# VH-VL binders against q9umr5: the designs that were tried, part 449

Target 1, 268 residues: q9umr5
Amino acid sequence: SYKPVIVVHGLFDSSYSFRHLLEYINETHPGTVVTVLDLFDGRESLRPLWEQVQGFREAVVPIMAKAPQGVHLICYSQGGLVCRALLSVMDDHNVDSFISLSSPQMGQYGDTDYLKWLFPTSMRSNLYRICYSPWGQEFSICNYWHDPHHDDLYLNASSFLALINGERDHPNATVWRKNFLRVGHLVLIGGPDDGVITPWQSSFFGFYDANETVLEMEEQLVYLRDSFGLKTLLARGAIVRCPMAGISHTAWHSNRTLYETCIEPWLS
Key: E = the ipSAE of ESMFold2; O = the ipSAE of OpenDDE; V2 = 0.75 times the mean of E and O plus 0.25 times the DockQ between their complexes.

## First folded at step 21 (VH-VL)

Design yh30 (framework fv_nofazinlimab)
Fold by ESMFold2-Fast, scan of step 21:
Structure yh30 (fold): chain C 268 residues (1-268), chain A 123 residues (1-123), chain B 112 residues (1-112)
Amino acid sequence: as target 1 above (268 residues)
Amino acid sequence: QVQLVQSGAEVKKPGSSVKVSCKASGGTFSDYAISWVRQAPGQGLEYLGEIIPKFGTRNYNEKFKGRVTITADKSTSTAYMELSSLRSEDTAVYYCARTKYDILEGFSDFDYWGQGTMVTVSS
Amino acid sequence: DVVMTQSPLSLPVTLGQPASISCRSSQSLVWSHGNTWLNWFQQRPGQSPRRLIYKVSNRDSGVPDRFSGSGSGTDFTLKISRVEAEDVGVYYCMQGTHEPYTFGQGTKLEIK
């Protein structure tokens, strides 16, 4: 008997992207109940992340309630940030493995195809003017825009990422940390050939400093302060890092070797 | 000079599948999302789904999930819509249309449409 | 699904007179301040739909100034200040705020 798996998709995405992942799970863990949540599909994936968190929360509550032995989360790209917030706002989640599949956990700062597609006249250096406005914060991609050259604006204007990372104070921060720490395993997956998540180390809680030098998780203030429990989880042996080269952003959920190496071992 | 050119009319038997193509020109295929919309004779417009060829992402109207598949071939700038398990109520003109997701200028929904492909489901 | 209701469904108009079509949504179409994804399309007999208006009030290039869109929240209007013979066809409103995208039933504009 295997624990149920809940899958949360990414930007512009839907359950269709996970057909190969479901096949892999069925082959290695037959009988696993896998629910891919078709909420905020396509265009709706651009809705504010707190709105998405509320909708996904409502969907996962009955699934978790029916699985007293626990559930696993597989959360792809932007979906990994939704899952970060779910684990913090839910007082009674029973998540064993939280598998973060190439998600920008410390934010995004890159001139990638998604930026060019959504802001064709903007460069990453100029996007802070738009994203750190109230208007810009109504779009999910701006909720995790993290300009390392305007950290003061990020801290003041980010309505989502700065709060869940404990970089800006929030009345619920202590409760959110306590809730997040209930997770059994935090499995971080990502790699240098992703091509979208910038820096790719954001998937492992690394990020740019003001000179665009990447500092790894253990050098981040959120880790050193233990703002939401990363240092505690690492000391507990609960953080798994699984980097893999050669995988592009849209291939993380459809690569068999990636699945066998980084995902399969954590699906009890 | 933007054009979306669709494949020709199809006559299919109940229970079969149909695959309609939509070739984009005059703009950058990879800069746009391609949607499929149908119109039964004498009726209104009904959305089936959308693909973003650049990212390979797809989204389908729940009503058609399990029967509709939308794909894209970036090398030929062509999107496809396949509908399976055909029934008489699937008789309709099927249109492709394009959308641009520019956050600053605003989403430009269905700015250009193909000429339509008549699909007739008959015994 | 969001239901889009148009009124009237049949609109006979005398040449040169104004015409107005109403579109009402079952849910708010507001995404955020200033962003409402409501569009208007014209379908002439035997032709594909052609977009006239996007984002409530923005007129497409080549669309005559006599066409205008307005509205907010759940209530929207397409106006033609003076109807011309070439305007005959079916007009559809369409929302893109909620998936799946949905269309009104259509308003058939005819010359009396």
Scores: ipSAE 0.803, ipTM 0.896, lowest interface PAE 1.1, mean pLDDT 93

Design yh31 (framework fv_nofazinlimab)
Fold by ESMFold2-Fast, scan of step 21:
Structure yh31 (fold): chain C 268 residues (1-268), chain A 123 residues (1-123), chain B 112 residues (1-112)
Amino acid sequence: as target 1 above (268 residues)
Amino acid sequence: QVQLVQSGAEVKKPGSSVKVSCKASGGTFSDYAISWVRQAPGQGLEYLGEIIPQFGTRNYNEKFKGRVTITADKSTSTAYMELSSLRSEDTAVYYCARTKYDILEGFSDFDYWGQGTMVTVSS
Amino acid sequence: DVVMTQSPLSLPVTLGQPASISCRSSQSLVWSHGNTWLNWFQQRPGQSPRRLIYKVSNRDSGVPDRFSGSGSGTDFTLKISRVEAEDVGVYYCMQGTHEPYTFGQGTKLEIK
């Protein structure tokens, strides 16, 4: 009787990362069919996000078709951006709860371990030169690199995030907005001790201005213009914010208190 | 100087498990992914899986999923590969190799290898 | 899985003569516009593999310039301009574009 749950992982991840999450769901909602999509694992998580969206779309279609009462999405880190795009490009999705687990919804601008791993000789201040090139846009992490000091370059060069956020025009924007608005609940999870997502408020649609001062969702142009439906969802009561301190980036899917507080209530 | 040093040869019975170690030196263990590759006698190379110790992430070749487990201990700069439910077909030299995921310079696949560990599975 | 096919599998060559090894993939190895993760390895008898070439055509440090790699898409070549006695061994191509990573069958280079 519980709706099926589809899990979309993040950078370098695989289904193994979600063992604890599956245990928690089985304990609180026994009988739930949980599918962790084992696509774009490891190195393939670095492929362009639009390529990943296409592959995940093909995988979720039969799952959604078999669940006329609806499905839930739990999308971790970079996976939350994949799920954002899925909700927009699918004319027929039946997603009830979209649970975004520490995902950089407004982008990333930080010198964290992942960036030092992938750009070992580069400072965050110089990544715009690489990421906003055609070559850089071939890598998923550059698809959501959002340098607040070069916002004009981000708007022109981002092949993914600027488009799904409605920050740059796209022919399909009206349809994407209509599709996204069909979601039942947008559950946003994140926190100050994540250590990877920078600023951590990106998980809640907040982001840096040109002075690196964080502006929250309601101050973003994207929200004020209702570019893809955030203002409409908030007015509908469909956005849930669940911040939690003390959780590092790789622990969101394995913390029982986080699960009970932020995830469990949305798995009908 | 980069060096990957593997544990010594093992002889195992069918149905048992083997755990091979790979100790890294001469570079920062946390900056690299560690992959495992095997080679049956007189045959070619076959990929088993990979771990990124820094992030705790791991991936396995679907052929070995459910039997292979790769782990790492950052405090000793050592990666491990455990293969369970051993069959005679698992007799091979098992190698560890390292990879760097540098977007600017490009992925540096398997730039250094361990010396290999012979695992013999026989009744 | 991506199948990597090498030819020839046995390559007898005279000292000082050139040698060429072909590698074909069952799928394009172009990860995205211009990034192709194809590598070449040498395995001398009783030793671990050693990488010679990465990203199609880039030589590793310490690899003699008589070794060169070329190719695109699905067709790749490793060339040795003048074979020396120390070049005896098995040569493998390997793709890293698609998971799982896969190797060619190996080409055994022997001196005539």
Scores: ipSAE 0.788, ipTM 0.888, lowest interface PAE 1.2, mean pLDDT 93

Design yh32 (framework fv_nofazinlimab)
Fold by ESMFold2-Fast, scan of step 21:
Structure yh32 (fold): chain C 268 residues (1-268), chain A 123 residues (1-123), chain B 112 residues (1-112)
Amino acid sequence: as target 1 above (268 residues)
Amino acid sequence: QVQLVQSGAEVKKPGSSVKVSCKASGGTFSDYAISWVRQAPGQGLEYLGEIIPYFGTRNYNEKFKGRVTITADKSTSTAYMELSSLRSEDTAVYYCARTKYDILEGFSDFDYWGQGTMVTVSS
Amino acid sequence: DVVMTQSPLSLPVTLGQPASISCRSSQSLVWSHGNTWLNWFQQRPGQSPRRLIYKVSNRDSGVPDRFSGSGSGTDFTLKISRVEAEDVGVYYCMQGTHEPYTFGQGTKLEIK
């Protein structure tokens, strides 16, 4: 029998966005119990990420308890960050495959229409003034805003991303790292035609330096210091990188070729 | 200026489905979320769900999950609400309304409404 | 779900006199300090609802100064300083802080 799959959605999203994904899983792995969590749907997806982590944690505990052989997580966009934190705060999780669908794992710094939709009068160069305030940190989008030109402010003000990435010290960092390392496989998915996640390499733990040149995961301090276990996971052979061109941000959960190539192999 | 124009009245039998349209004009369709709200004759307002066409996302009130489907066609600036497995208690005027999400200014909930579509469910 | 309770449900008022409608939520509507997603709508007979007030106290463009909103946390009030004949209709409060969004049961304002 196949391990249960838990799906965590993204910004403004709900379970109904994953109908095609569920169809694909049912076709290739019939009998799989798939739970798409209907928490923090729509507007509530803008709630602080730590609040979302607590709510999703309460929902996943009974699912994990009923599956002693393990579960898989499929976490889309912002949901990938929720899952990052879940794996760190849960000292008893039994996640085999953590599949991250185009999630800004190193943060977001893009002047896309998606950003303009929430901040219509702001430029990306000025968003640090809003996001790195206590006010801004009450909104999920600001919890992973990562301005490469104000890295000092990001490190000091980010209440979520800088902490889960081990970029700023936290009393629980050692425990969070130990917990995260319990994961069987970290499957990273993303691509250059996403159009929302900026830089798109953020989905693979790459990010801008101060000159807006993208440095890949292996050149990041969080990797080099092994702050939360990326270097250890890579050495273990537990990190899978699956980039795919031609897929826009809202299509990752509904593209059959993407599913067959990047997701299906990891749903034991 | 800003208008949300809905499709005409419908009479449906129990067990069937109805699909109501809401066409936006006077503003950029993709700049706004579109919500659906119903009102039974002589009763109050009840929220069904919301779609954000730009994000391609939608969410529904738990009470209607499994029966309500909200979609949008950006090329025609039109949002749709489909309600299935109709019962007599689904008889109501169905409204679309728009919302603007702005982190700095705050959320502008339901600033403009459509004229409403009467859906009558009877044998 | 958040329950929105309005009082009174029926509000007969003499022309030119003030009117007040209360709205209470079953839990706090504060999103973050300074942002409370509480709105007021007016529905005239046979018409769609029209928003009067958003974010507790902000009056929409074209809404007469006679209308004002106030409140915090769980207790909110809509006031009409001097009722005019055109104010007849049903008034609804609505919260957008918690999903699903919910409305009060409505207050019918009538001229005596």
Scores: ipSAE 0.718, ipTM 0.848, lowest interface PAE 1.4, mean pLDDT 92

Design yh33 (framework fv_nofazinlimab)
Fold by ESMFold2-Fast, scan of step 21:
Structure yh33 (fold): chain C 268 residues (1-268), chain A 123 residues (1-123), chain B 112 residues (1-112)
Amino acid sequence: as target 1 above (268 residues)
Amino acid sequence: QVQLVQSGAEVKKPGSSVKVSCKASGGTFSDYAISWVRQAPGQGLEYLGEIIPHFGTRNYNEKFKGRVTITADKSTSTAYMELSSLRSEDTAVYYCARTKYDILEGFSDFDYWGQGTMVTVSS
Amino acid sequence: DVVMTQSPLSLPVTLGQPASISCRSSQSLVWSHGNTWLNWFQQRPGQSPRRLIYKVSNRDSGVPDRFSGSGSGTDFTLKISRVEAEDVGVYYCMQGTHEPYTFGQGTKLEIK
């Protein structure tokens, strides 16, 4: 009776991280078929995002084909960007709710302890040197590095985020926009105490300008130009914003109050 | 100097569980991933899984799915590997080893190993 | 899972002579632009494995320059230019490109 749910994890993650989420879904929507995709787990989560999109696409096709009533996506952190691309490249997706759990939708620009783990000798001000090289673009974390002080390099070198956001031209942009617009609901979740996603408003399509002042979604060029359909979705009433304070990055998938407030209402 | 110090040898009955510890010293525990590898007597090396305490993430070899659990306590700089539903085939030396993930310099896989913990499963 | 195949499995060598161990992977181990996560380990009798080579050809600190690694894609080689008595042990190749990480069967190096 309930639509199947497909879960896409984040950086270094695996299905193990979602055991609490699965329990919540089972309690509120018993009988829901939930598939947590064990692709690009652990170290493989650092593979280029387009490679991950292709692998996840192959896994979701048979699930979507067996669910003519539609499916829901719950996509955590980096996984939210994978799901953004899936919705654009799939001509035949039947996704109802796309639930984005604290994903850097406009990119990442912060050298939290998390990023220092992968780049121990680099500050956020100089990560553009490695990330915007061909070598750096072979790592997922660099595919959504968005340095507001080197926007020209981001636009030229980003092999993933600039393309899916329509910030750089691509031959498939019109088709990607058409495909993305088929989504029933875009549910955006995030909050100020995440501690990893920087700025946290990136989860809501807000981002830094050149002075590191956060501009919200409605002030972004991608929204104003309707590059991939955000303005159209908002006008349709299809965008849901659910910010919550007090939740750290690794707790979005295991907080019952967050689940009940922001996720449960969108699982049919 | 970096050391990974493991708990002592254990003898277990079939069907029970064993929990082996690996304490890191001489470095920052949260800077590294800790992997578990086993070696049956006279045989090769087999990977069980890995934990990254800094991210709170863990990944397991599918072969041990449902039986292996890897945890970490950052306050004591100690990683643990618990293997349940033990069989005689689980008799092996269990090793912990560390990995540094550095995108600029490259991944440093299994650069230091613990001394190993012999686990014998017999009735 | 990526299968790592070593050859030979038994390698008797005369002291002072060269030795060579081959390692073949069932899938390419190339991550990107020169990053290939292939490692070589030495295990002396009764001891923990010790890493000798990482990223195909880089020697760890303290490893004698008699040891060298080479290869690309799916075919890799560990060479010892002049075998010494302390080199006795089992040598393993290991890939870290694909999860789960996998090891070769091991090559036992013995003095003739």
Scores: ipSAE 0.783, ipTM 0.887, lowest interface PAE 1.2, mean pLDDT 92

Design yh34 (framework fv_nofazinlimab; at its last look DockQ between E and O 0.82; V2 from the best seeds 0.78)
Fold by OpenDDE, look of step 22:
Structure yh34 (fold): chain C 268 residues (1-268), chain A 123 residues (1-123), chain B 112 residues (1-112)
Amino acid sequence: as target 1 above (268 residues)
Amino acid sequence: QVQLVQSGAEVKKPGSSVKVSCKASGGTFSDYAISWVRQAPGQGLEYLGEIIPMWGTRNYNEKFKGRVTITADKSTSTAYMELSSLRSEDTAVYYCARTKYDILEGFSDFDYWGQGTMVTVSS
Amino acid sequence: DVVMTQSPLSLPVTLGQPASISCRSSQSLVWSHGNTWLNWFQQRPGQSPRRLIYKVSNRDSGVPDRFSGSGSGTDFTLKISRVEAEDVGVYYCMQGTHEPYTFGQGTKLEIK
């Protein structure tokens, strides 16, 4: 039988968005038990990500327990960060494939309509004042705000991304790295036409330097220092990069071609 | 000024479906979320679900999952609520309402309402 | 789901006298950042609901200052300093802090 699939949604989202994905999985892998977790739906997805991690952990533990052969995670957008953190804090997870579906894994620094929708009175260049405050860090979107022009504030104020990245020293860094490295495969999915994840390379652990030049994963300090295991995963062939053009952010979970190319191979 | 104008009254048989529309004007449709609330005769208000047209994301009250479908057409600034497998208990006035999301200012829930659409389910 | 409990459910009031409606939530409506999404709605006979108060104590435009909202955590109150004939209707509290949104049972305000 196929390993169970657990799905974690993104910001302002719910299980409804994954109805097509469920259909695809059912068609290609009949009998697969797919659980789309309806936790922190809608506006609740704005809650601090650590709170979400705890909630999702409680939900996945019993599923994993019933699947001794392992499970697959499909985590969309903000959900990809939740899942990465989840795998970092769980010393006994049995995740075979962690599929990060258009997730801002290295953070967000976008100035898109999406951002303007959330912050109608603020510019991207000024959000650091909000997001790197104690108040701002109570919102999920600020938990992975990564301002390349204010690295000091990011490193010191980011209560989530900087920690799971191991960019700021903390007592659990070694253990979290060990836990995360239990994953069988890390499948990174994203593309240049996403329109929300900014830069889109963030889905592949690429990100801006201080001059807003996009550097790839291998150029990032988190990779070079192997702070949470990216270098180790890559070395053992456990990282899969699957870029795809022509897909908008809200369509990653509902595109058949994307599914067949980037998701399906890792559900077997 | 902002207005939400809903479609007219419906009379339906049990087991059938109804689709109610809500057209917004006087504002930018994509800046807001549209929620649906119903009220049975002489009863209180019950939340059905919400759509954020800009993102296409939908959130449903679990009580109605599987029966309620909320959609939106940005080109016409119109939201829709479809309720299937109708029962007599679904007889109610159905309202659409607008919600403004703002991280800094907070959520402004249901600042404007439609006039309501009476849906009667009877054999 | 968060249960919103209003009291009283029936509120007969003499014109010119004050009125008070209580709303209690089954869990805190405060987010970690401090905001509380508690709203009050008025529904006059034969009309759609109208928002009176948002975020516990903010009056909507056009709402008379004789209406006021207060409270914190799980206990909230709507007050009318001097009830007028046009205030007849049903009042609902609503929480928007937790999905799904939930309303109180409603309080029917009538003139004695």
Scores: ipSAE 0.858, ipTM 0.929, lowest interface PAE 0.7, mean pLDDT 96
Fold by ESMFold2, look of step 22:
Structure yh34 (fold): chain C 268 residues (1-268), chain A 123 residues (1-123), chain B 112 residues (1-112)
Amino acid sequence: as target 1 above (268 residues)
Amino acid sequence: QVQLVQSGAEVKKPGSSVKVSCKASGGTFSDYAISWVRQAPGQGLEYLGEIIPMWGTRNYNEKFKGRVTITADKSTSTAYMELSSLRSEDTAVYYCARTKYDILEGFSDFDYWGQGTMVTVSS
Amino acid sequence: DVVMTQSPLSLPVTLGQPASISCRSSQSLVWSHGNTWLNWFQQRPGQSPRRLIYKVSNRDSGVPDRFSGSGSGTDFTLKISRVEAEDVGVYYCMQGTHEPYTFGQGTKLEIK
């Protein structure tokens, strides 16, 4: 008998995007209850991430309650940030594997065709003016915009990412860290050919310094200070890194080799 | 400048399917969402779903889920809507329309429409 | 689904006189802190819909100044300051704040 799997989609997504992933799970783990949460679909994926976290929290509670032995999360792109926040705010979650599929865990600073689609007249160097404003924070993509050249604005204006990273003080930081650390495994998936997540190492908690040099997870202040539990989790042997080249952003949930290598082993 | 040109009228029997095309010109196809809206004779407008070619994603009105398939071909700048298990109440003019998602300016919903495709479902 | 209710459904107007169409939603159309994706469309007989107003009050390019939109929350209004013969047709409000997008029933504008 396999633990139930909960799937959380990304930006402009819906449950349909995961049809191939569902097929793979059915083939390798027959009888697994898989729920693809059909919330904040399409345009509504641009709603503030805290609003999305609240809605997803309400949806996962009954699933987790019916599975006292635990559940697994598979969370794609923006959905990985929603899931990380869920692990922090839920003091009674029973997640064993948190599988993060090419998620911008340390934020986004990229001028890709996908982001130009939402910001057609802007450049990444100027997006901080939009994203670190009250207007911009009404949209999910700005909730994890992370401009390495305007860190002071990021730390003060980010209503989501700076909080769940423990980069800005708040009264629940200690409780959130405790809750996050109850996860069994953190499985980080991503790769250099993603084309959207920038830097792609954000999927592994890497990110730019002020010179746009990528610092790996172990060089990040949030890791060194163990602000939300990454250092503790790594020391416990609970972090799995599964990079894979040759996969574009929209193909992570439809690549069988990726599934077999990076996902399947963690669906106990 | 931007134009959406749809395929011609169709007459279909109940239980069959129909596939309507929508070819975009005068812009970059991947810059927009393409939505489908229908209008039964003498009735109002009803949204079916959308496709976002850049993201490769589709979102359907739950009322039509399981019967509607929306696809796109970037190489021809063409979106398609297929409706299966047709019923007489599916008789309608089917329109494509586009949306521009722009965070700074706000969403620009259905700013351009196709000419419509009449689909008649009768025995 | 958000229900969009228009009134009146039939609007006979004397040429040159003002017209007003009401649109009410079953829930707030405010996205977060004031963003509201409420649109108005005109459909002339035998034609595709044409957008007139977006984001409650923004007039589309090429739409005459006599058309104006207003409202907030759940209550919205389209006004035509002086109805002209070319304004005959059906007018629809539409909300894009909540999935699925929904339209009002339409208001048929006629010249008396």
Scores: ipSAE 0.687, ipTM 0.850, lowest interface PAE 1.6, mean pLDDT 91
Fold by ESMFold2-Fast, scan of step 21:
Structure yh34 (fold): chain C 268 residues (1-268), chain A 123 residues (1-123), chain B 112 residues (1-112)
Amino acid sequence: as target 1 above (268 residues)
Amino acid sequence: QVQLVQSGAEVKKPGSSVKVSCKASGGTFSDYAISWVRQAPGQGLEYLGEIIPMWGTRNYNEKFKGRVTITADKSTSTAYMELSSLRSEDTAVYYCARTKYDILEGFSDFDYWGQGTMVTVSS
Amino acid sequence: DVVMTQSPLSLPVTLGQPASISCRSSQSLVWSHGNTWLNWFQQRPGQSPRRLIYKVSNRDSGVPDRFSGSGSGTDFTLKISRVEAEDVGVYYCMQGTHEPYTFGQGTKLEIK
């Protein structure tokens, strides 16, 4: 009766992080078939995002084929970007709710302990030298590094984010937009206490300008140009924004109040 | 100074569980991933799984999935490996080892190891 | 899973002579240009493994320069230019490119 749910994890992650989420879904929507994809687990989550998109695409095709009434996606952190690309490259997806759980939809520009964990000798101000090289683009974290002070380099070098956001031209852009617009609901979740996603408004398609002032989604060129359909989805009433304070990055999938408020309503 | 100190030897009965600890020396715990590797007497090395305390994540070798559980306690800088449903084939020295995920310098796999914990499964 | 095959498995060597250990992987270990997660470990009798080489050819601090690593793709070699008595032990290659991480079966180096 309930549509199947497909879960796509984040950086270094695996299905083990979603045990509480599965418990919540089972309690409120008993009988829901939930598939947490164990692809690109652990260090393989650092593989280039286009490689991950191909692998996840192969895994979701048979699940979607078995569910003619549609499926829901719950995509956590980096996984939200994988799901963005899946919805664009699949001509035949039947996704109803795409639930983006604290994902850096406009990219990442943080100088947190998490960045230092991966780049111990780098500052956010100089990471563009590494990430915007062909070598750096072989790592997923660099695929969505978005330095607001080097926008020209980001636009030219980003092999993933600039393309799926329509910030740089791509031959498939029109088809990707058409495919993405098939989605029933785009549910955006995030909050100021996340501690990893920087700026946290990236989860809602907001991002820094050149002065590091956050501009919200409606002020972004990608929205104004309707590059992949955000403006069209908003006009259709298909975008849901669900910010919540008090939730750290690793707690989005294990907070009952968050689930009941932001996720449960979209799991028909 | 870098040190990974493991708990002492264990003798367990078939069907029971064993929990081995690995304590990292002061202040380095959150900077690294901790992996578990075992070695049966006279045999080679076999990977069980890894935990990354900073990211709150863990990943297991499919061969041990359902029997192995790896946890971490940040307050004591200690990682744990618990193996359930023990059989005689689980008799081995269990090692913890650390990995640094430095993108620029490259992944530094298993740069320091604990001293090992002998787990003997006998009736 | 990626299979790591070492040869020889037994390596008797005369003191002062060179020694060479080969390691072959069933799949390419290349992550990206300049990044191949192939490591070499030494295990002396009764001791924990000690890493000698990481990222194909990078020698760990304190490892004598008589040890060197080389290779690419699926074929890798650990060389000891002049074997010393302290080098006795089992040597393992290990790949970290694909999960789960896997080790070669080990090469026992012993003095002839």
Scores: ipSAE 0.828, ipTM 0.903, lowest interface PAE 0.9, mean pLDDT 93
ESMFold2 (binder alone), look of step 22: mean pLDDT 89; pTM 0.927

